# Ledger of designs, part 2: VHH binders against FERM and PDZ domain-containing protein 2 (FRMPD2)

Target 1, 301 residues: FERM and PDZ domain-containing protein 2 (FRMPD2), of Homo sapiens (Human) (q68dx3r342to642)
Amino acid sequence: RDLCVVLLNGQHLEVKCDVESTVGAVFNAVTSFANLEELTYFGLAYMKSKEFFFLDSETRLCKIAPEGWREQPQKTSMNTFTLFLRIKFFVSHYGLLQHSLTRHQFYLQLRKDILEERLYCNEEILLQLGVLALQAEFGNYPKEQVESKPYFHVEDYIPASLIERMTALRVQVEVSEMHRLSSALWGEDAELKFLRVTQQLPEYGVLVHQVFSEKRRPEEEMALGICAKGVIVYEVKNNSRIAMLRFQWRETGKISTYQKKFTITSSVTGKKHTFVTDSAKTSKYLLDLCSAQHGFNAQMG

## First folded at step 3 (VHH)

Design w1 (from m6 with S102Y; framework vhh_7mjh_2)
Fold by ESMFold2-Fast, scan of step 3:
Structure w1 (fold): chain B 301 residues (1-301), chain A 120 residues (1-120)
Amino acid sequence: as target 1 above (301 residues)
Amino acid sequence: EVQLVESGGGLVQPGGSLRLSCAASGFTFSNYAMSWVRQAPGKGLEWIGRIYDSGSTSYNPSLKSLVTISRDNSKNTLYLQMNSLRAEDTATYYCARERYSYGWYEMDVWGQGTTVTVSS
């Protein structure tokens, strides 16, 4: 039976497995193929409603596979089983990463998160990051380049929403001009500067999941951001996230779940904050993710 | 020059109480949140608690019942009151200034520390 794993470089890797294979076995095969040595930062995830859910290594593939995969392994493209190799734990500074390939994977993930609008920042920083990506991929502004002739596709460097607001032509002109005026950074150095800029962002390394208030009104849509530093509570309005509360791990009391409810207790106020998820499985996942992130923070501090 | 100087450490009997002070200079003390952190011999740093510029406090849940943090902005001084001291409270105690950056509090200035030894 075949499983597709999407790598951060865009490659789709076909992995041979059986119905009893574990997520851990696939993870080992994929990371070996990709020559990754610093494995602690990475995980395999499935995507549901545009959100990534990381899988435990002991999970059997048959328990997460789409309908028909177990019983009809030779069925056509409609029964594809897809997982993603993603970064689960984000370091505060790239200097903590020992291998250039690990740093490159962080660059690829953050590039992708910016383009897919998973990582938000202001217009000026988005343009700066696009220029740094051009430096990483093309080097210095091409000497033979005619100003009005495009040498790159704006959609590969700038998020669609900003292109829509500015127009493709204006983005092309502004990014090209910024690239022309930029410093002479090459390849890996440009990637490291990209990492440094993104690591300073409030949204860096935050894994975001949709939740609802207990009153479950559409206008009260919320999200939880879970990261190495703690938990962020967002209010979602017109596809924009506004941070309402932050719980650093040292200021977080008990986190608990019951059915579709996820509850976090503030040691600062003593108050309990309860959120509703789409399922008991999602609530338990958020609890487990919080434990994993807190443990990672303790190891890195 | 931004500086923090802790004082009040010493030898205390088990079950005793002790109040530590931290004198701040070189910055507008009233505009910053302040933290206390301790380090037992041969162990890592353990956060005790923070006091915000508003005077509100936040504590490590494991230590909340044993400590009280307060401040006097007129004297540029931070305090840590400790009660019911035990041998495991033996540590070097540091005060630290908290910088608020992008929604998170981080320590950017540390004192030299003052040593508390709890022994009979």
Scores: ipSAE 0.012, ipTM 0.465, lowest interface PAE 8.1, mean pLDDT 86

Design w8 (from m6 with D53R S58Y; framework vhh_7mjh_2)
Fold by ESMFold2-Fast, scan of step 3:
Structure w8 (fold): chain B 301 residues (1-301), chain A 120 residues (1-120)
Amino acid sequence: as target 1 above (301 residues)
Amino acid sequence: EVQLVESGGGLVQPGGSLRLSCAASGFTFSNYAMSWVRQAPGKGLEWIGRIYRSGSTYYNPSLKSLVTISRDNSKNTLYLQMNSLRAEDTATYYCARERYSSGWYEMDVWGQGTTVTVSS
């Protein structure tokens, strides 16, 4: 049997396995292939409704595989089995990462999360990050460049929503000018500056999942952000997230689940906050993710 | 016609050095990041490293001390310098073009490969 693992550099790796193979076995094969040494920050995830769900190492692949995978290579199955190598645990500062390749993986994921609008920030920072990515990937502004000739595609550096608001032409002009005036950093140094800028963002390292208020209404979409520091409750309006509540782990009394419900208790106020997910499986996943993030925070101090 | 052609492979003795070249044609070479990948007989692909448009490099950590990737945009050529070669470095070496599009790096053009045999 084959499955596809998408790496942060965009590479699609075909992994050979059997029906008894575990997520952990695939993770070890993939990270060995990629020569990653600081494995504690990484995990394998599947994507559902544009959200990543990390898998436990002991999970058997056949439990999560699409219909027909067990019978592969049968002609009756057109479904692909795709997993993603993603960063699950984010350090507060890139200086805590010991290996250059680990820092590069953080750059690749944050770069992609900005473009796919999993990580939000203001227009000024989005343009700055786009220029830093141009410095890292293209180098210095071309000396022979004519103003009317584009040397990059705006959609590879700036989120679609900002391009729509500013227009592609204005983004092209603004980014090109900022790039022309930038000469201090290139290559790895530009990537490290990108990391430094992103690590200052409130939403840095936050894994976001859609939830609903206990009294579900279509207009009351919410999200939970789970990270090393704790849990963030977001209200979702016009494709943007507004932080309504923040629970540091030390301020979190108890987290529990019951069927589709996920409940977090404030140890400070004693109040219980209950959210509804799409399934009991999702609620249990959020509980497990909270435990994992809390454990990571405890290890880092 | 977009094409990558590797050259410089051959027989080399253990402890020796070898420089591979990759000639690019049919596209604006200077606009792309480039990678080297190798495949030992009967084994899977192993990524060696990437060089960005700027000339900055990122290597497979297990190979970093043994290899150097460079490029000459004026000649549309990519290079891989290998030192202290061992028998386990015997492989077919491929150059590949990487594009950054919609947030992803991907290898979209591959060369034919050049074979390096390390033996006494």
Scores: ipSAE 0.013, ipTM 0.521, lowest interface PAE 7.8, mean pLDDT 84

Design w9 (from m6 with T57Y R99D; framework vhh_7mjh_2)
Fold by ESMFold2-Fast, scan of step 3:
Structure w9 (fold): chain B 301 residues (1-301), chain A 120 residues (1-120)
Amino acid sequence: as target 1 above (301 residues)
Amino acid sequence: EVQLVESGGGLVQPGGSLRLSCAASGFTFSNYAMSWVRQAPGKGLEWIGRIYDSGSYSYNPSLKSLVTISRDNSKNTLYLQMNSLRAEDTATYYCAREDYSSGWYEMDVWGQGTTVTVSS
């Protein structure tokens, strides 16, 4: 049977598997094909409601496959079984990565997360990151450029929401001018500067999932951000996230779940904070993700 | 040169009290949060508590009743007061500077440590 894995460079890799194949077997095949050596940081995920859910290596593909994949009748192309190779664990600085290909994968994911508005930052930094990506992918400002003639597509470098706020013409003009005035960084050096800028952002390496407050009436949309450093509680307003609370792992007590409820206890105050998810499966996933991120932090620290 | 130097460690009897000091130099001490961390022989690091640049503090709840962290910005010095010491409090005690970056506190400078031995 066939499974499609989307790589960070945009390539769709067709992976041959059978009914008994595990996520781990697919992960090994995909990372081998991509020539990745530093595997610790990567995982396979499925996407649900624009959120990525990482899969355990021992999970059988048939348990997560779309309806009918197991039977997979010939001549029916109804549903493609799609997984994503993504970064699950984010290092605090790119200097901790040994291989240039690993650093390049981090660049590709952060670049994509900025464009898809999974990683938020202010307008000034978004423009700076767009210029760094132009410098990395296009090189230096073209010397024979005609004023007002575009040499790149703004939507490939700047998020759609910012283009709508500024207008495409203003973005084109400001990015072009910033590119013209850019530093001498080129290629990999520009990618590393992009990584350094993104690694300073509050939302860098944060895996975000929608939740609701147990005590709010009506329940207002919130989000939990889970990362190497701890858990962030966000209030969601007008498609933007405002950090309300941060629980560093050393200041985090018991984390527990019961049905659709996810509870985190502050070890500093002893107070319990309870959130409601869309399912018991999601609550358990968040608990498991917290354990994984805490373990990663302990291993790196 | 940014430097932290701990002092005040030594041998103390069970039930006793001890005050540790950490002298800071090479940076504007009043602008940084500071932490105490300990490591018992053959064990991992255990966070004791943090004192913010504002003077507010956060303690490890398991240690909160036994310790008090304070600071004197005029002397560039951090303190750890320990009471009712037990044999299990035998450890090397480190002070650390915490930088606030991107919403998180991270220890970026560590002292060399001072050893506290609790025995009779």
Scores: ipSAE 0.015, ipTM 0.483, lowest interface PAE 6.9, mean pLDDT 86

